# VHH binders against Elongator complex protein 6 (ELP6), part 23

Target 1, 266 residues: Elongator complex protein 6 (ELP6), of Homo sapiens (Human) (q0pne2)
Amino acid sequence: MFVELNNLLNTTPDRAEQGKLTLLCDAKTDGSFLVHHFLSFYLKANCKVCFVALIQSFSHYSIVGQKLGVSLTMARERGQLVFLEGLKSAVDVVFQAQKEPHPLQFLREANAGNLKPLFEFVREALKPVDSGEARWTYPVLLVDDLSVLLSLGMGAVAVLDFIHYCRATVCWELKGNMVVLVHDSGDAEDEENDILLNGLSHQSHLILRAEGLATGFCRDVHGQLRILWRRPSQPAVHRDQSFTYQYKIQDKSVSFFAKGMSPAVL
Key: E = the ipSAE of ESMFold2; O = the ipSAE of OpenDDE; V2 = 0.75 times the mean of E and O plus 0.25 times the DockQ between their complexes.

## First folded at step 13 (VHH; framework vhh_6qgx_2)

Design u2 (from z5 with R27F; at its last fold request DockQ between E and O 0.78; V2 from the best seeds 0.00; counts 0 for: pae E 2.7 > 2)
Fold by OpenDDE, fold request of step 14:
Structure u2 (fold): chain B 266 residues (1-266), chain A 124 residues (1-124)
Amino acid sequence: as target 1 above (266 residues)
Amino acid sequence: QVQLVESGGGLVQAGGSLRLSCAASGFTFSRYVMAWFRRAPGKEREFVAAISRSGGYTFYTDSVEGRFTISRDHAKNTVSLQMNSLRPEDTAVYYCAADYSGFYMTSPDEYDYWGQGTRVTVSA
């Protein structure tokens, strides 16, 4: 995890709030560093994590996790991490005869619209273990890119419904947390993406938006991060506040600074 | 130059209807979430409604839900607010606003561009 980001969010693994949905959004940049942050964060918080990885491999996340001080392999072995590797699974679903229901079985359906198996996978993965002693603090659902579901032919409404069911189970029933990433295409013509993004924003407690620089590539600044806290239960009463920072990604860390403080970016 | 120009305000009786319009120019309209705010006499500016970039998602404050409808026309670079079943408490100056973030915001301080406002008066 990135300590500086924790400071900006005024949180630590030991003091993280529960029952919350965090939306990660990236536009004109790769916001995957945020996913890595939260994966590491919640593993360090001793949470049980179900990670639905639709765009990156286990190996990819493992490498970065190691840099951030967490072993995904060990986490998986001890039952702390359940990892669904979407890319690998997709190949299996498409090319192999399946004897059992698969979380991504919608890929076989001509009318892709059934995310129930995926939900059931999440529910089973995060089901409390009757061991008398709670081994984990609380459950966490992490999805690296919901936009992939749209690309696979799912409608925004279907994806939003899926998220709603997950929230009901993970956040409300189990008092856990959810973190999901969606790409912002920036194109108003992409209605499904726009609906998904705004639908999620409406129900999220925390929104982190990573944006590329208007000036393009800069050595000292890689993008800007906007942080927004919301109260979904009282959206009309609460006045939203946001903070914007510039950031630089390094090998094992991310630095943040106030906009305009870097002479490298106007 | 960026401009947001509101129109359609006026005096209306309770239970009546008005349609506000906002014409946008000087920026890429399709990249902005559009919103309506209002300021009643003696009160602070408050969020009324917002519409996403594509127009596929809309947001309303509770007090106007079911009565007001926000829409946008990309061809004309306009955003509209259809106000039905108007109440005296709806009396305010209504402002059009644009937000580049792609999300609706309930705080006025978060919006990039503002119109001059149009006055709506609802008589009892």
Scores: ipSAE 0.876, ipTM 0.944, lowest interface PAE 0.5, mean pLDDT 93
Fold by ESMFold2, look of step 13:
Structure u2 (fold): chain B 266 residues (1-266), chain A 124 residues (1-124)
Amino acid sequence: as target 1 above (266 residues)
Amino acid sequence: QVQLVESGGGLVQAGGSLRLSCAASGFTFSRYVMAWFRRAPGKEREFVAAISRSGGYTFYTDSVEGRFTISRDHAKNTVSLQMNSLRPEDTAVYYCAADYSGFYMTSPDEYDYWGQGTRVTVSA
């Protein structure tokens, strides 16, 4: 996890709010470092994590996790991490002759809009165990990334319905957390992307938006992060509030600077 | 260079309707989230409604949901607010606002561009 990001969010693994949805968003840049941050954060918080990885392999996340101080292999072995590897599972689902129920069976179904099996996978992965005391701090769902569902022909409403069911179960019922990544396509005529982005932002407590610089990557500044605090479950007396920082991604850390204070500006 | 110009305000009896319009110029209208805010006498500006870049997502504050409808017209570069079943509590100056962030925001401090406002008075 990135210590400087924890400082900006005023949180640590032992003090994170529960029952919340965090939206990760990127435009003109790759925001995946934020996914890695939250994966390591919640594993270090002793949370039960269900990670729906629709685009990258387990090995990909494991390599980065090692640099951030977590072993995904050990977390999976001890039952802390339930990992759905979308690429590997997609091969199994598409070529399975027996047509058994599968969380990703929408890949072979005609309507393509049925995400109930994926929701049932999440619910099963995070359901309470029958024990005298809690083994894990609380459940967490991570999804990397929801934009791939749009690319596969799902409508934004179907994806928002899926997230609503997950929120009702993971956040409201189980008092856990969700973190999801959505890409901003930057196409003003992309209605499905706009609906998904806005529908998720409405339901989110916290939005982290990574944006590319106008000139692309620079040696000392890799992008800009907007941190927007939104309290959808609270009375409207609390106004939205945002702060913007420039950032530089390093091998095991990310540095953040107030705008105008980065090494590239000084 | 950038202008947002509101129109359509006026005096109306409770239960009546008004349609506000906001003409936008000086920026690429379709790339902005558009919103309406209002300021009642003695109050701070408060969020009323927003419409996404494509027009596919709308959001309303609780007190106006079901009564107000926000819409946009990319050909005319306008955003409109149809206000039905008006109540005296809807009396305010209404402002048009625009933001580039890609999603709606409820704080007025988060919007890039603002109009001058149009006054709406709803009598008992």
Scores: ipSAE 0.515, ipTM 0.808, lowest interface PAE 2.2, mean pLDDT 84
ESMFold2 (binder alone), look of step 13: mean pLDDT 89; pTM 0.909
OpenDDE, look of step 13: ipSAE 0.844; ipTM 0.928
ESMFold2, fold request of step 14: ipSAE 0.476, 0.512, 0.296; ipTM 0.792, 0.818, 0.692
ESMFold2 (binder alone), fold request of step 14: mean pLDDT 89, 89, 89; pTM 0.911, 0.912, 0.907
OpenDDE, fold request of step 14: ipSAE 0.876, 0.859; ipTM 0.944, 0.935

Design u3 (from z5 with S101T; at its last look DockQ between E and O 0.74; V2 from the best seeds 0.00; counts 0 for: pae O 11.1 > 2)
Fold by ESMFold2, look of step 13:
Structure u3 (fold): chain B 266 residues (1-266), chain A 124 residues (1-124)
Amino acid sequence: as target 1 above (266 residues)
Amino acid sequence: QVQLVESGGGLVQAGGSLRLSCAASGRTFSRYVMAWFRRAPGKEREFVAAISRSGGYTFYTDSVEGRFTISRDHAKNTVSLQMNSLRPEDTAVYYCAADYTGFYMTSPDEYDYWGQGTRVTVSA
């Protein structure tokens, strides 16, 4: 997890708010470092994590996790991490001779974006244990990333319905958290991306938007992060408040600077 | 730099209708989320409605939903607000605003570009 980002978000693993949806998005840059941050953050918070990884392999996340101080292998072996590897599972689902129920069975269907099996997988992965004391602090769902579902032909409405049901279960019923990544295509003709971004932002309490720099790449500044707080308990006129920082990604850390204070702009 | 110019304000009786228009200058209009805000005398600007870059997502504050309709025309670089069933409480200066973040926002502090406003007066 990135300590400077925790400072900007005013949070640590032992005092994170619960019941929340965090939207991660990127435009003209790769925002995946944010996914790695939250994965390591919640594992260090002793949370039960269900990670729907539609883009990269378990090995990829495990290698990056080691750099951030977590062992995904150990977390999975002890039952803390439930990992759905979308690429590996997609191959298995497509080439099965027998049609078995599967969280990604929509890959076998030509019509109707039915994400109910994926929701059922999430619900089962995060259901409470019946022991006398809770083993995990609270459940967390991470998805990397929802734009893959659009690329596979799911409609934005189907994806939003899936997120709605996950929020009802994970955030409302179980008092857990969700973190999801969506890419911003920036294309006015891409109506499904537009609907998905806006629908998710409506449901989110926190939005982190990573943007590429207009001036291109700089050795000391790799991008800009906008942190937008949705404040549902405030009057509607004052719901949104944002702060913007420039950032530099390093091998095991990310540095953040107030806009105009980076090492490159003095 | 984007220039926004509102028009269509005026005096109307309660229950009546008005259509506001906002003309945007520049080839980058399609990259902006567009919104309408309003300010009654002695009050802060408040969010009224927003429309996404594609036009496929719209959002309204509770007090106007069902009565107001926001739309955009990429060929004309305009955003419109059709206001029906107007009430005296809708009396305000209406402002057009633009932002490039890709999703709507309800705080006026989050919008980079503003028009000068057009006055709407709804008489009892």
Scores: ipSAE 0.555, ipTM 0.829, lowest interface PAE 2.1, mean pLDDT 84
Fold by OpenDDE, look of step 13:
Structure u3 (fold): chain B 266 residues (1-266), chain A 124 residues (1-124)
Amino acid sequence: as target 1 above (266 residues)
Amino acid sequence: QVQLVESGGGLVQAGGSLRLSCAASGRTFSRYVMAWFRRAPGKEREFVAAISRSGGYTFYTDSVEGRFTISRDHAKNTVSLQMNSLRPEDTAVYYCAADYTGFYMTSPDEYDYWGQGTRVTVSA
């Protein structure tokens, strides 16, 4: 995890809020560093993590995890991490006959409206253990890129429904957290992406949007991060808070600084 | 840079209807989520309605749900707010706003451009 990001978010693994949905969004940039942050963050918080990885491999996340001081392999072996490798699974589902229901079985279906198997996978993965002793603090669902589901032919409404059911189970019932990433295509005509982003934004308590720089790549500034907090209990005018930072990604860390404060921009 | 110009405000009796229009300048209209906000006398600015870039998604504050309809015309670079069954509590200056990011469309801080506003007065 990135300490500076924790500071910006005013959180630590030992005092993180529960029952919350965090939306990650990236536009014209790679926002995967945010996914890595939260994966590491929640594992360090001793959470049970179900990670639905639709765009990257286990190996990829493992490598980065190591840099951040977390062994995904160990986490998986001890049952802390349940990892669904979507890319691999998709290939299997499409090209091989499956005897049992698969979380991604929708790929075989002509109907683009059923993510129930995926939900059931998540529910089972994060089901409390009957042994009476809570081995983990609380459950976490992490999805690295919901946009992949759209690309695979799922409708935005179906994806939103999936998220709704997951919220009911993970956030409301189990008092856990969800972190989901959606890629913003930037295409104004991409209606499905619009529906998904807006729907998720409305449901989210925290939104982190990573954006590429309008000026392009800069050595000292890699992008802009917008942080939005939603407070439903507050009046409309005070319901949301927003902060914008510039960031620089390094090998094992990410630096954040107020917009306009970078020497490169000054 | 986008300039927004509202029109259509006025005095109307309770139960009446008004249609507000907002004209956007430039060729980038389709890149923005469009919204209407309002500010009543002595109150803070509040979200009224928003429409996605494509127009396929609309969102309303609870108090106007079923009464107001937001729409947009890409050909004309306009966003409209049809207000039916108006109530005295709907009296406010209504503002058109444009949001490039499309995040938290109910938050005024997210919007990049604002119109000058048009006054709507609903008499009892």
Scores: ipSAE 0.006, ipTM 0.268, lowest interface PAE 11.1, mean pLDDT 88
ESMFold2 (binder alone), look of step 13: mean pLDDT 85; pTM 0.877

Design u4 (from z5 with F59Y; at its last look DockQ between E and O 0.76; V2 from the best seeds 0.00; counts 0 for: pae E 4.4 > 2)
Fold by OpenDDE, look of step 13:
Structure u4 (fold): chain B 266 residues (1-266), chain A 124 residues (1-124)
Amino acid sequence: as target 1 above (266 residues)
Amino acid sequence: QVQLVESGGGLVQAGGSLRLSCAASGRTFSRYVMAWFRRAPGKEREFVAAISRSGGYTYYTDSVEGRFTISRDHAKNTVSLQMNSLRPEDTAVYYCAADYSGFYMTSPDEYDYWGQGTRVTVSA
């Protein structure tokens, strides 16, 4: 996890809030570093993590996890991490005849199908184990890119329904957390992406938006991060609070700067 | 870079209807989430409604839900607010706003561009 980001978010693994949905959004940049942060964060918090990885492999996340001081392999072996590798699974579902239901079985359906099998997978993965000792603090659902579901032919409404069911189970029933990434295409013609992004933003308590720089690539600044806290219980005028930072990604860390304070962009 | 001009305000009796319109200048209308805010006398500016870039998603403050409808026309670069069943408490100056963030915001400080506003008065 990135210590500086924890500071910005005023959180630590031992005191993280529960029952919350965090939306990650990236536009004109790769926001995967945010996914890595939260994966590492919640594993270090001793959470049971169900990770639905639709865009990257286990090996990819494992390599980065190691750099951040977390072994995904060990987490998986001890039952802390349940990892669904979507890319691999998609190949298997499409090219191999499977007799058993698969979380991504909608890929085999003539119609866009539904995400009920995926929900069932999540539910089972995060189901409390009747073991005499509570091994984990609370459950967490991570999804690295919901936009992939749209690319695979799912409608935004179907994806939002899926998220709703997950929230009911993970956040409300189990008092866990959810972190989901959505790519912002920036294209108004992409109605499904637009609906998904805004629908999720409405439900989210925390929104992290990574954006590429308007000026393009800079050696000392890789992008900007907007942090938005959304508080539904507050009056409309004070419901949203946001801060914007510039960031630089390093091999094992991410540095954040107040917007306009980096000498490189002044 | 974007200019917003509101129109359609006026005096209406309680239970009546008004349609506000906001015209946006420039070629980047599709990049912005559009919203309506209002400021009543002696009160702070408050969020009323927002519509996403594509127009496929809309959001309303609770007090106007079911009565107001926000829409946009990409061809005309306009955003509209149909206000039905108006109440005296809806009396305010209504402002059109544009946000580049990609999703709606309820805080006025988060919006990049504002119109000059149009006055709506609802009599009892």
Scores: ipSAE 0.766, ipTM 0.893, lowest interface PAE 0.7, mean pLDDT 92
Fold by ESMFold2, look of step 13:
Structure u4 (fold): chain B 266 residues (1-266), chain A 124 residues (1-124)
Amino acid sequence: as target 1 above (266 residues)
Amino acid sequence: QVQLVESGGGLVQAGGSLRLSCAASGRTFSRYVMAWFRRAPGKEREFVAAISRSGGYTYYTDSVEGRFTISRDHAKNTVSLQMNSLRPEDTAVYYCAADYSGFYMTSPDEYDYWGQGTRVTVSA
C-alpha cells in the first residue's frame, strides 16, 4: 500500500471507514497502481477480500502485491482472498462442458446483459461465517475493471445494476467496502462510458481520478491525482470537495506533491 | 472558455410550468457537464439538476425530482430545465453552470463557468 496516499486520504488499515464505495477512474493514463494500493491496504487491514480481476493474472497482482508488503498466495490459501481471474476463467468457460453455472457465464450467452451469476459469486464469497467467530474485520469487493464489461457487450445500466446489488449487500448489509476501477474514455459520443462513470460517481463516497498530463508522461511527473469526497447518502448541498496532487510512481512507492510544486531533480 | 446566458424566467402561478433555457457560446459545449443551481431569497445557492456530457445521465436534488427535467441540445448548444408542478418554494434566481469533468458535482465551488441567472417567481 502507498503510505503517502494513506496520508492524503487520512486513513490507515486500522482506522478505515466502512460501508463505502470508492471509485477509481483514469483518463489518458494507467490508474492501476490505485487498484494495487487498495488490494494491499485491505489485506493488511485483515479484511475478507473478493477480487474480481478481469484484466490481469493472479501472478501479476501477486508480484506487485509482494512489493507492497502482502502475499496474495498466503491470503488466498488462508481463505482471506477470493480471487476471480477473468482471463483464465474466460478460457475455461469457453472450452468447458455446458453444465454448471459460472460467474462469467455471460461470456457464453447471446443475451449478454445478465450479471446475476457474478453478483451471486460475490455474495457467496463475502457472506458471514456461521461459526460466530470474527475472523475478518469486514468484507471488501474489488473490481479491476468495470470497463471490460462494457467492452464485452454489457450495457452501462446492467453494470450499474450489478454495482447497486453489490453495494446493498457488501456496503449496507455487511458494512464492508467496495473499490472499482472505470476508465474514462473522454469521448462525449461514448454514451455507455458516460452513463457508467456518472452513475458510479453518484453512488460513490470517494473518487480518485488519475489523469494524464497534456504532454503525456515524463520522468519526474507521471500524472495528476484528483481526490473528490462525496456524500451520496446526504442531501447534496455544497458537500463535495476536491484536492489535486501530482504524482511520481516508483518501484515500491508513489510520491505526491502539490499541483504547483516541481519535483526535486538531481 | 464558455459563456452562459439563461432565459425563460418569469412569474407563474403555483401548479404551473416554466421552461428555462441556457445558451452556451463556445466551441467546447459538448465537453462540459452542465448543471442548474438556484438561490432563493435569503438563502445560499443550492444544486438543482445536472446532465452529463453526452446527455445520457441526469441527476436531480430530491425536492425537484419528478417535477423538473433537464435536457441538452448539442446542435443548438443549449441546456434546458423544464419545471412542472411549480411551488412557491421554487421561487429563486436560477443559474446555469458548466464544468470540465467526467461527472457532475453538487458544490458550486467546483464549477468555473456561470450564467448571470434568470428569476423565477411562483405565486400562491
Scores: ipSAE 0.287, ipTM 0.669, lowest interface PAE 4.4, mean pLDDT 82
ESMFold2 (binder alone), look of step 13: mean pLDDT 84; pTM 0.870

Design u5 (from z5 with R31Y; at its last look DockQ between E and O 0.03; V2 from the best seeds 0.00; counts 0 for: pae E 3.3 > 2, placed apart)
Fold by ESMFold2, look of step 13:
Structure u5 (fold): chain B 266 residues (1-266), chain A 124 residues (1-124)
Amino acid sequence: as target 1 above (266 residues)
Amino acid sequence: QVQLVESGGGLVQAGGSLRLSCAASGRTFSYYVMAWFRRAPGKEREFVAAISRSGGYTFYTDSVEGRFTISRDHAKNTVSLQMNSLRPEDTAVYYCAADYSGFYMTSPDEYDYWGQGTRVTVSA
């Protein structure tokens, strides 16, 4: 987890709010450092984590996790982390000789609109266990990333329905949290991306938007992060508040700079 | 660098209809989420409606949903607000606003570009 980001979000693993959906989005840059942040954050918070990783391998996240102070291998062995490896699972689903139920079975179908099996996987992974003591602080769903579902032929409405069912289970029923990543294509003709991004932003309590600058001029500034807080305390008159920081990604950390305090260009 | 000009305001009887238009800057129009806000006398500016960059997502404040329709025309670089079943409480100066974040915002403080406003008066 990145300590500077925790400071900007005014949170730590032992006092994080529950019942929240956090939207991560990126435009013209790779925002995946935010996924790594929240994965390590919630594992350190002793949360039960279901991670739907649709494009990157377990090994990829494990290598980065080690740099951030978590062992994904150990978390999985002790039942804290349930990991769906989308690339490996997609190969198994498409080429399997025997057809069996699978969270990604929509890949076998001519109909791309059914994400119910993926929802069932999430529900099963995060269901409460019969115990006299709570073993985990609360459940968390992470998805990296939802744009892959659009690329595979799902409609934005189907993806939004999937997220709605996950919110009802994970956030409302189980009082847990969700973090999802969506890429902003920046293409006005990409209606499905536009609908998905806006539909998710409507449902989110916190939005982190990473933007790149194509200039190359600012070598010590890798991008800009906009942190948007949704304010549910005024449901009739909503007032969002945002703050913007520049950032530099390093091997084990990310540095953030307030407007006018970034590394000098001159 | 971005200019927004509203038109179509005026006086209308309760129960009537009125269509507002907002002309926006050329090629930059397609990169903005567009919104309408309004300010009634003695009140703060409040969110009315928003439309996504593609036009595929719209959102309305509760008091106007079902009565107002936001739309956009990329060829004409315009955003329109069709207001039906108007009520006296809809009386306000209506403002067009633009937001680059890629998603709609309901707080006026988050918008960088504003029109000068067009007045709508609804008689009882």
Scores: ipSAE 0.394, ipTM 0.751, lowest interface PAE 3.3, mean pLDDT 83
Fold by OpenDDE, look of step 13:
Structure u5 (fold): chain B 266 residues (1-266), chain A 124 residues (1-124)
Amino acid sequence: as target 1 above (266 residues)
Amino acid sequence: QVQLVESGGGLVQAGGSLRLSCAASGRTFSYYVMAWFRRAPGKEREFVAAISRSGGYTFYTDSVEGRFTISRDHAKNTVSLQMNSLRPEDTAVYYCAADYSGFYMTSPDEYDYWGQGTRVTVSA
């Protein structure tokens, strides 16, 4: 995890809030560093993590995790991490006949179908163990990247329904957290992406939006991060709090600074 | 912009069944999570059931789980509540509601539109 990001979010693994949905969004940049942050963060918080990885491999996340001081392999072996490798699974589902239900079995369906099998996978993965003492603090669902589901032919409504059902189970029933990433294509004609982003934005407690720089590539600034806190119980005018930072990604860390405060911009 | 009209309420004996229906106006029915709430005499409005936009997912309060079934028909822009094994404690005015955001399905404050309600009375 990135310490500076924790500071910006005013959180630590030992005092993180529960029952919350965090939306990660990236536009014109690679926001995967946010996914790595939260994966590491929640593992360090001793959470049970179900990671639905639709765009990257386990190996990829493992390598980065090691840099951040977390062994995904160990987490998986001890039952802390359940990892669904979507790309591999998708290939298997499409090209191999399977007798058993698969979380991604919708890929076999002629129509858009639904994501209930995927939900069942998540539910089972994060089901409390009857063995008395809770080994983990609370459950976490992490998804990268919901946009992939759209690319695979799922409708935005189906994806939103999936998220709602997951929220009911993970956030409301189990008092856990969800972190989901959506890629913003920036294409105004991508109606499904817009519906998904809009729907998720409305139901998220925290939104982190990573954006590329309008000026293009800069050595000292890799992008900007907008942080949005939502407080539904507040009047509309006070419902949202937003801050924008610039960031620089390094090998094992990410630096954040107020917009306009970068030496490169000064 | 969305009008909701409930129907199907009435008097029923304990153990009986009723089917409530809610008709929604407009062409944006699919954009909303639909729900049923109820208000018993002297009590606050409480969540009963909700159904996702596609209709593929349903949610219930614990007290009605297994007895009530929420469904929706996109072609007719309707949401229904089949109530079986009714109990006196189910007596209430039942309200249909639509939620665009889906932030909290159980929170009445999140719902954008409400019907006028239909009265359900369950006698002992």
Scores: ipSAE 0.198, ipTM 0.629, lowest interface PAE 2.6, mean pLDDT 90
ESMFold2 (binder alone), look of step 13: mean pLDDT 84; pTM 0.874

